VH-VL binders against q9h9l3. Designs and how they scored, part 27

Target 1, 176 residues: q9h9l3
Amino acid sequence: PRKMVAIDCEMVGTGPKGHVSSLARCSIVNYNGDVLYDEYILPPCHIVDYRTRWSGIRKQHMVNATPFKIARGQILKILTGKIVVGHAIHNDFKALQYFHPKSLTRDTSHIPPLNRKADCPENATMSLKHLTKKLLNRDIQVGKSGHSSVEDAQATMELYKLVEVEWEEHLARNPP

## First folded at step 10 (VH-VL; framework fv_nivolumab)

Design r31
Fold by ESMFold2-Fast, scan of step 10:
Structure r31 (fold): chain C 176 residues (1-176), chain A 122 residues (1-122), chain B 107 residues (1-107)
Amino acid sequence: as target 1 above (176 residues)
Amino acid sequence: QVQLVESGGGVVQPGRSLRLDCKASGFTFSSYGMHWVRQAPGKGLEWVAVIRYDGRKTYYADSVKGRFTISRDNSKNTLFLQMNSLRAEDTAVYYCAKGSYRYDYEGYFDYWGQGTLVTVSS
Amino acid sequence: EIVLTQSPATLSLSPGERATLSCRASQSVSSYLAWYQQKPGQAPRLLIYDASNRATGIPARFSGSGSGTDFTLTISSLEPEDFAVYYCQQSYNWPLTFGQGTKVEIK
């Protein structure tokens, strides 16, 4: 019954000097935090920089990686028609080369009530790590092996649930 | 606190099958990749297989590919290794090992079971 | 596959002495290398992960160093309990591989 999922993607560097961000992992969780999708994704372009310290992606992950075109199809099938929650989610949609309707998008980096609960300026863009520590008393993105997109997607869903009632009411009165 | 207990080892004839079980406790089993590592008598360690935290991904060493199947039941905190078409070269102590990184299935092994001996002989 | 070569094959030392064990990879494994201790009849025990991080409960006399292809495990002053076989392991690329082991034996 809940038509809401949370997404988090990891990107690697492709193109000149590794400056292009290409999708290399995507995790999607349901309302309760159960994993619906979690795949390493092989970019169509040569990987110049794995960005391992942040992405958690290493060469071995590419051995079992799903080609981008196939992964994109699987991911979009899950996202279509659902409310999609993410943090700075425009970066994830850009990496997926996908447009999701604004009316069904929830970006925890741009929800003023969430910043207010964390005693942060309403119009500031706070990191997922900061909000999760302040509001959930949980440390994420720790260690030397990079971020876990599963952990990040779960934290993002939990953060949204803190403001879900008031934010959905706001959106119903003020449709985007 | 963390415990891994293997069972199912024994003596088996070449060409036959055997199933190993590994019962886990003391950690959130469904959040970690699980591995099988073996050690032939008097030899070093050899990685055999891995299964992702959700059971959806597996990878095998070339020496066992097509013959062994790794699986898990997260509701029972149990890891399995189905071994078919056994060869004398498969004789080893088989260890169940926990992957170190939460929601990642490669890595180093922070906890190991006690091992179960599989002897393939005529 | 990435081959890990450990040296020496055997170290014969007395308690109180310093032990230095080497692990060399056939290609770079960055810092994705772990060290394990194994005693006869027992399962391996994690000592060091990500080249230099000591695992929980491991005594300070154990330390790891190195990156790329050249790694070292050091035991600053051997205790009786430390006489065992030591294995290095890489998690950089598939398949996961171990070194052949270094036996640290009492003189």
Scores: ipSAE 0.444, ipTM 0.805, lowest interface PAE 2.6, mean pLDDT 90

Design r32
Fold by ESMFold2-Fast, scan of step 10:
Structure r32 (fold): chain C 176 residues (1-176), chain A 122 residues (1-122), chain B 107 residues (1-107)
Amino acid sequence: as target 1 above (176 residues)
Amino acid sequence: QVQLVESGGGVVQPGRSLRLDCKASGFTFSSYGMHWVRQAPGKGLEWVAVIRYDGRKTYYADSVKGRFTISRDNSKNTLFLQMNSLRAEDTAVYYCAKGSYRYDYTAYFDYWGQGTLVTVSS
Amino acid sequence: EIVLTQSPATLSLSPGERATLSCRASQSVSSYLAWYQQKPGQAPRLLIYDASNRATGIPARFSGSGSGTDFTLTISSLEPEDFAVYYCQQSYNWPLTFGQGTKVEIK
């Protein structure tokens, strides 16, 4: 189909003791898992902690990274008017300093039918890694060199597709 | 069974151009960054260039910037290095090398081709 | 650019002996350092990545350690096939750089 994309962002630590999460990579894939956007993003503040074990970001990625303001504009052009799928997606929107309409947002960490298929409690917040292993029999986020936001976005779209018909019908009857 | 096979090396005069090809097999080519690394006769390894898995990002060593162009054709599993304005100092065995991290155009090199010799002489 | 300095330039040892190779970086590369083995006429072969992780198929006698600016490759007991040139490589910052190499040769 069309008008549906999945997003995953990587954040680095800025501010005092690296406690502020700033956008450092964003990947967006279409319904079929093809990459529409994938850029390393330069935060406006000094990077204190690359969080490389999780983010996969290193100093070399920042040399030709897209400045935050420019990247944000590019990303918002892709997201606007589309159904956006993500996992714990509020973190991605916060890093983007962006509001996406709730009616067009799908968070795979908060879809009860998806948890049900994975034999997990419907109201639990399950990790993307766990749901992907349980439902797609695929290992993601393997090793200690950081996560791939492309791989995470692809997995997130595939997970949503497992419950898409049921969940879209639910949302049509119960608008957010 | 990952394989990288370079071709296109040979003898060329200073100031001329040469194109190297690297045919990849045994892995999802379109998911990995690819590199060129060279080695002058009797000397050590020198990193030359990288291209991201989708071809949208490239980076070069200062010694080749403006003269060399790295590119790829994911539909053919092929990596290219277009070498222009060649100098005697470019004489080396050129290795095609695979980046180790999926969807990341930089890393260590988990697989290498056999190399192709480029001699810039006269 | 980050300069990697390997020492010694040449290490002359007999089979069965322990080899200790050093790689020092001009600035911190965190743990983003790899080691390669190269034999005459052959392409380099990955031994160690991210300072201490052994690559697939690499014998247990090879080990890597260190972080920041000081790194070591250790071969606990040299086999005949281990006599080769060894290179360290950093992937922390651009451009990617290699050390000048340490030749491990038979006494």
Scores: ipSAE 0.636, ipTM 0.860, lowest interface PAE 1.5, mean pLDDT 91

Design r33
Fold by ESMFold2-Fast, scan of step 10:
Structure r33 (fold): chain C 176 residues (1-176), chain A 122 residues (1-122), chain B 107 residues (1-107)
Amino acid sequence: as target 1 above (176 residues)
Amino acid sequence: QVQLVESGGGVVQPGRSLRLDCKASGFTFSSYGMHWVRQAPGKGLEWVAVIRYDGRKTYYADSVKGRFTISRDNSKNTLFLQMNSLRAEDTAVYYCAKGSYRYDYTGFFDYWGQGTLVTVSS
Amino acid sequence: EIVLTQSPATLSLSPGERATLSCRASQSVSSYLAWYQQKPGQAPRLLIYDASNRATGIPARFSGSGSGTDFTLTISSLEPEDFAVYYCQQSYNWPLTFGQGTKVEIK
């Protein structure tokens, strides 16, 4: 059967006024939630805003961090040919400067059955934190030290597994 | 209640090897970076090594690179320090210390073990 | 490596007095500085992290301040149990380093 992974990336602010989002951490977990990849990534541009409250990235993480070009190659090697699960995953792919086939992409922010299980409007874009609390009774992104991309990737995979059978059947009948 | 319990310390001759163990309880061991910090008798604290929560990354102080190996067994909640080619200046109390941030091995140490004494003498 | 210099080496005070301990870094460590207390025969205990945040269970008389290269630990009114050695530690860059310690002793 086709292998499935979940991804979550953290971005820092680069460019004028820190408005450009540049990849600074990537975590990839397998179907069971085991970590396949987790690296801090050094952007090629000067970091203006670490966005630490959200990203969890601090300057210490950039010391000995993997340069973007090398990290990108490693990440793409893991993602290629696999079903990739993420939450608002287009942001992660944009930060990676990567196109993943739509037929192999699963975005938990755009799966109507998942929102239905959480008693949310089917077409609303719900946060990962909200869906995880409602459906898994688990608090993630707690406190003020930033988010853990590993924790977020694990939660994303667990959320997808709740609707996997129904959603894969839907996609087989309605190919993207 | 978080507990870290070191063992394996003792008296050893220069050039020999010794392994230290640290048994953890009271937290999800597999989610935290773990460190070894040492203190020579009557001296201050010196950071020795770190291992990432999943065991895939390690970093060492220059004084121990090539001689010490940090490792972990998450199924047994145990941290290890394999100490090879021991020198007199390695004599110290060795503390097992927990990194404070989940899935992160940087930062400060929120919990420490009681320490185990390693004496390297001839 | 980043060198942390603590001063004074020894601070001799009486219970009830205010203690002010300094830690200076050889280069900026931003706010990535922690303070630990160590009593004879015991492991260190975290007091302050990220320059100014008190760790869980640490009494309000302990406070930390500073950023960049200059940091201070203040004990507003010394209790008998506060006479100990205090270490600062930076987590800004590898390798992680500690100051040499300040011993707070009874006069």
Scores: ipSAE 0.540, ipTM 0.820, lowest interface PAE 1.7, mean pLDDT 91

Design r34
Fold by ESMFold2-Fast, scan of step 10:
Structure r34 (fold): chain C 176 residues (1-176), chain A 122 residues (1-122), chain B 107 residues (1-107)
Amino acid sequence: as target 1 above (176 residues)
Amino acid sequence: QVQLVESGGGVVQPGRSLRLDCKASGFTFSSYGMHWVRQAPGKGLEWVAVIRYDGRKTYYADSVKGRFTISRDNSKNTLFLQMNSLRAEDTAVYYCAKGSYRYDYTGHFDYWGQGTLVTVSS
Amino acid sequence: EIVLTQSPATLSLSPGERATLSCRASQSVSSYLAWYQQKPGQAPRLLIYDASNRATGIPARFSGSGSGTDFTLTISSLEPEDFAVYYCQQSYNWPLTFGQGTKVEIK
């Protein structure tokens, strides 16, 4: 069993004109795709734009949401010391106001072998939706209800598993 | 096609217990929140309880808190409602209802079962 | 608890006529309101969700509108199969609640 998790966060718009991205949901799954954490999170700032089409966050979700400071503590306890897989994961870490060591971070938006398997340019940044469709033959982020961070975290882990052996060998030879 | 089939209803005396089952098919059961909604004879709809897709969160109507327990077995695609300390006012058709949003327990219900009648009488 | 009040209690109309059903919430439910149709001896059927979105398979004659506290379900031209009881439901806050229903009956 690996000490590896995958994470995906949903953000809502706060601050002037809703241009600041604030954490509103976080999902963490284990190597097999089982949910370890999934909570709606109340930002400390007023929500200007729920961005529901993309985030899937609605006002109803905020009524009993976990306050940001408490959620952050719970999430960091799960992530610390583990290999953390995500897609464009720097956005998730920024929303969490958290630094995770690069040696323990795996970003499926920046893994050349994964792009190669999808018949995409190795150094291009491809969307999670595109890679999941090409490599797993599965449509995610569909419909009008917004994205599911659980679904995205599960897809991200499955994508990483396709290149895990090759990529871990590469990282051993070329440490971050 | 999505189907929800309730079972376990019947006639029971006040103070007794019943367990209702709801067998789901035609969708990934483990990805959706599930609800129980009841309807007393000739009356309107009343929401009873919800359980999150993973079973980790539940919410109940005040009228049933402490007496009813909602649970699920994702390996069997089955939703349960354990009804204890039954009262005459619990007499109703009990519907199993599927939450519309994947990995979300809030919102509206896109599919309903046929319902199972529970009659609590002395 | 949020109370939903439906009016009228009974609406007597003929096929081909327009039906307008109202649902009023005791406090704002934003747009988190759904409409269901129920025929005798049958389970409810989802018609409209999030105030104005038509559910899969629901005919275009059904439409929903409104926000906040005042919502309307409109059936542009009644078909024989549309004579039923209609319920509104809010998902803004716990507990989830339904209106008491509007019966649309043939005149």
Scores: ipSAE 0.542, ipTM 0.810, lowest interface PAE 1.7, mean pLDDT 91

Design r35
Fold by ESMFold2-Fast, scan of step 10:
Structure r35 (fold): chain C 176 residues (1-176), chain A 122 residues (1-122), chain B 107 residues (1-107)
Amino acid sequence: as target 1 above (176 residues)
Amino acid sequence: QVQLVESGGGVVQPGRSLRLDCKASGFTFSSYGMHWVRQAPGKGLEWVAVIRYDGRKTYYADSVKGRFTISRDNSKNTLFLQMNSLRAEDTAVYYCAKGSYRYDYTGDFDYWGQGTLVTVSS
Amino acid sequence: EIVLTQSPATLSLSPGERATLSCRASQSVSSYLAWYQQKPGQAPRLLIYDASNRATGIPARFSGSGSGTDFTLTISSLEPEDFAVYYCQQSYNWPLTFGQGTKVEIK
């Protein structure tokens, strides 16, 4: 079978009033939660808003950060040909300026069986923090240091594993 | 309670090698960057090296590049410093120090060990 | 490498007096500057991180200020236990560097 990885990206605000989300950190973990990639990434545009309360990104992290074009190349080499798991993953792919095949994409914010296990409406978009607390009894994104994309990627993979067998069977019968 | 305990210090002749160990407890060792900082007798603090939480990235002070190797064993909660081609100028108390930020290695040091003395003399 | 210069080298004061310690960086370190206290025979202790934030358990008489290249550690009223050596440290760029230290001693 194809290898599976989970991804989580942190974005900072660039462009007018900091409203554009630009990639500033990317973490990729394997099926067992081991880190395959974790780099701070320097956007090509001036950072207007670090969004530190949510991103965990501070100015110190941009020192010696990998330039966007180089990081993008490294990340895409890891993702290509693999099943990629993420939460609201379209935001990560947009920040990477990348289109991953839908047949190899798994979005834990849009898996009805996962929401069902968490006693949530099947077609609602639930936060990663909420699903992780309900299903894994684990608090993530805690404290004043912001989010860790490593923790988020690890939680995302563990959430997917809870429904992997039934969801892969569903996708085999209903290919996108 | 966080504890860092250094060991391996001693007297060694110039040109020889020595390995320092630092045993950590009271925190999730595999989630934090770890550093070595040294202090020569009667002098100030000098940062030596850092290793990322997963061991995949290291940075060194120019004075030790090519001679010292920092490493870690997360299964044993232990940090190492392999010191080769030792010089009299390497004589110092070596401190193991914990980085303050989880899954990060750029920052200050919230906890320090008691230090271990390395004396390089003939 | 970023060089941190502390002044004065030695500060001789009496208990109850205000101590003001300076740290100057050879280039901007933004706000990524920490202060440590070291007593004879002991490891350093973190006092201030990110220029102005007091570390856990540090008394209110300690305060940090500054940004860019000029930083100050202030002890509002010296207690007997405050007579020690103080170091600044930058985390802006590699390699991490410390100042040479300021010794605060009893007059």
Scores: ipSAE 0.389, ipTM 0.723, lowest interface PAE 1.6, mean pLDDT 90

Design r36
Fold by ESMFold2-Fast, scan of step 10:
Structure r36 (fold): chain C 176 residues (1-176), chain A 122 residues (1-122), chain B 107 residues (1-107)
Amino acid sequence: as target 1 above (176 residues)
Amino acid sequence: QVQLVESGGGVVQPGRSLRLDCKASGFTFSSYGMHWVRQAPGKGLEWVAVIRYDGRKTYYADSVKGRFTISRDNSKNTLFLQMNSLRAEDTAVYYCAKGSYRYDYTGYFDYWGQGTLVTVSS
Amino acid sequence: EIVLTQSPATLSLSPGERATLSCRASQSVSSYLAWYQQKPGQAPRLLIYDASNRATGIPARFSGSGSGTDFTLTISSLEPEDFAVYYCQQTYNWPLTFGQGTKVEIK
């Protein structure tokens, strides 16, 4: 059987007025929630805005951070050939400048039965924080310290496991 | 109740080695960064070292870099500080301190141990 | 290395009086500053984090303010148990650094 991992990335602002989003942290966990990869990543461009309230990234995280090109290579080796779970995962793949096959991608922001379990409209895009609170009774992304990509990746995997059997059967009948 | 208990302090001659232990309880040890902070008698606080929740990243103050090694054993909820090539200026109470943010090794310290005294003298 | 300078070195006050403690950073630390209280023979205790947030269990008489390079810890009305040494700490960049401390002592 194919192995499954969950991913979550954090981005900082680069370019004019910090408008460009650049990868600054990536966390990958296995099916059981164990950390396979967690690195702070140094963008090739000057960081204009750490976006700390959202990213959790501070200046001290960039000391001895892994350069983008090296981190990207490490991450892609872990993701290749695996089922990759994420929340609004297209943003993570865009930051990684990476294409992952649709057939091996699972996006917990676009799984109707997951929204149904949370008493949310099936076709709405619900936040990871909301789904985690409703379905796992757990508060994530609290305070002004920013998000933890490890915590987010773990929550994302646990959310997917709630609908895994149903959703994999759906995908087998309705291939992307 | 969060508890951090340091041990291993004592009197040691210059140039020798000493290992400090910190036993943690009351929280998920493997999810938090851990720090060592020291205080020379009658002086202020000095940050010494940090280790990430998984043990894969460490950072040191320049004054101890190359001489001290921070490590952890998550299966035993224990933090270590291996101190080599000790100098008189390393004389201090050494505190074990818990990082405040889960899965992050930065930040402030929400809990401290009682401290263990290390005296480097002939 | 970011240097934190606390002033004054010593405050001699009576119970009921207001204490104002300053911490100045050699470069901007944004809002990433914490305050600790230390009594003789004891470990430091967290009071304030991220410049202005009170830690769990800390009385309302303690408040923090400031950003950038200038920070203040205020104790609105000193209680007997508040006579101690107070340290500021920046969490903005490595290495983590503390101020030299301000001693609040009874007159």
Scores: ipSAE 0.614, ipTM 0.855, lowest interface PAE 1.7, mean pLDDT 91

Design r37
Fold by ESMFold2-Fast, scan of step 10:
Structure r37 (fold): chain C 176 residues (1-176), chain A 122 residues (1-122), chain B 107 residues (1-107)
Amino acid sequence: as target 1 above (176 residues)
Amino acid sequence: QVQLVESGGGVVQPGRSLRLDCKASGFTFSSYGMHWVRQAPGKGLEWVAVIRYDGRKTYYADSVKGRFTISRDNSKNTLFLQMNSLRAEDTAVYYCAKGSYRYDYTGYFDYWGQGTLVTVSS
Amino acid sequence: EIVLTQSPATLSLSPGERATLSCRASQSVSSYLAWYQQKPGQAPRLLIYDASNRATGIPARFSGSGSGTDFTLTISSLEPEDFAVYYCQQHYNWPLTFGQGTKVEIK
């Protein structure tokens, strides 16, 4: 009944020695994988470490990037009232400084049937890259130029769709 | 198999407008940033403009900002450059160039079109 | 903007010789530098990306090195088809910029 979106965020290092994770990109896709939102986001604090190998963020991406407060407002308008799918999604919500209702949250890193389909231990936290390769036969996060949050959000939605019917039935019988 | 074919070049008077088209094939056009790069006769390469894979973001060289508009139609695999208020110094071969990174509009250019000549003369 | 300065402007060599082309940036571009080859009447062709990676189909005689502000393109043994103009390009920050080119010509 509720609309469903998938989200993936990229973070850069701010604060002392770059140890604070600050939002620097957010991508949101709809059920079919079409992009609803994709912005580079300028943290309010100085970027100490772009973490480019993982984030894919470089200095040029920060030119004309959307300021954090504005981006956060735009993102929250899209997420509010929807079922939000993500992988290790707590990290994304933390970077957004946002609390999404648990009943409307789907974390593909903590769905036992999904791990089972991938021949992985049901209680293990498997990487998005591993699950996508095992279940969708697709390589993501390749090379050293960093991750594409659009590609990651699309893969996350496709992974959830593999278990959607059984998992939604489970949640209806066992509300979070 | 990747092809970029420019069209729309020609001779135009200063102060007039001209539109360049670039037809793309052989890759998922809607997943890549696209650029225009120009080269004045006998001179070096100059980056002109970029448009993101979805058309929602653009960036321009200062020399063309406010006069040129880059756009794209992903349903037709076509990139455009609308050139207004043309000046003699805009005379150049204009190349359509593909950005190298999927879902990113920065980068180096892995494929180039053949170029189309724009001559601004009086 | 980041200015890229290529040297020498012209390099006159014979087939079989080693060519060494330099590109210096006005500020650090990390490793975000590419090299292109252009022949008269043709579009540029990508040779090297991210300072040292050869593009698909580019012969092993072409190699790139460097980081920060100082970059080198090396052609270990010039073939007749290698006499062309070579451009460096940074993709570290906006606007994207090219060097002015180095012409490698036959003696």
Scores: ipSAE 0.612, ipTM 0.859, lowest interface PAE 1.7, mean pLDDT 92

Design r38
Fold by ESMFold2-Fast, scan of step 10:
Structure r38 (fold): chain C 176 residues (1-176), chain A 122 residues (1-122), chain B 107 residues (1-107)
Amino acid sequence: as target 1 above (176 residues)
Amino acid sequence: QVQLVESGGGVVQPGRSLRLDCKASGFTFSSYGMHWVRQAPGKGLEWVAVIRYDGRKTYYADSVKGRFTISRDNSKNTLFLQMNSLRAEDTAVYYCAKGSYRYDYTGYFDYWGQGTLVTVSS
Amino acid sequence: EIVLTQSPATLSLSPGERATLSCRASQSVSSYLAWYQQKPGQAPRLLIYDASNRATGIPARFSGSGSGTDFTLTISSLEPEDFAVYYCQQQYNWPLTFGQGTKVEIK
């Protein structure tokens, strides 16, 4: 059937005062958590703020990084026609300058049954770190060295699997 | 416990080749970047090469570019260094070292192997 | 490449004394600096990472400080096992580089 992948992107600050979020890393994993894609991406604009505490991106990573246009093409080839899972995934799609069909998009920050399992308010937006700790008993995004988009994508897929049967049935009855 | 065990060192003539192996255990090998660092007798540490957790990216010190090839076999938890066109200046203890950041090939080295001596001499 | 210069080259001290080791970078490495200890015939051991964080199992007498271009490793009270060579290392840019080492010797 239709393949499912999970995605997580890291952004750096570009533009005036580093306020624009530009893609600097993208990781995509398959249903089992195996890495399908993981590249550092060179933004077309000058990087003002690496946002390393969150992004994990350093100047070192930009050496031989894939230019944005090339990376975007590679990523879209992987995503097209697949069910794509992410956490607050609209940010990733925005950074990719890409529209993915809502019917094939799964956002673990907006799945009420997942929050319910974590003893969180059904319609609250919970962080990936919190849901992963509560439901998988695993610490991610640890320390001051930044986040790993691979780790985040893997956690996102595992979280989705906890509610997959229930949520796919819900979506079949209530198409987006 | 984390262990890194190097092997393959020995005496070799200039211009010849040698392959070093590093067997890893005690951590998820496929999730970490791996490095080779060398130390000439009585001298300091010199970084040699790095390979990303998935084997898709490598970087080399200028002194070894075009002569050395770093590679890995994640199914066997083994890191390799293929050393071609060896020179007297390559004489050193070679350490394999684990990168500290998961799914990243930058960072400090949180664990080191015991080292293996390579002597390039006629 | 980024050059790391360690000083002094040799530090002669007695057990119980305080050791202060310097590492200066030719350009800013932010806080991406680590310190390693090496004893004769042994592999280096990580002491401090990201300028000031102690590695797992490292005694509290070891501390690191600094940012940018100037970094310090301090051993508050030398134990017999602390007499060794100490190396700083930057992970800010390629290629990765080490300082030339500071030997802390007994006397």
Scores: ipSAE 0.653, ipTM 0.867, lowest interface PAE 1.5, mean pLDDT 92

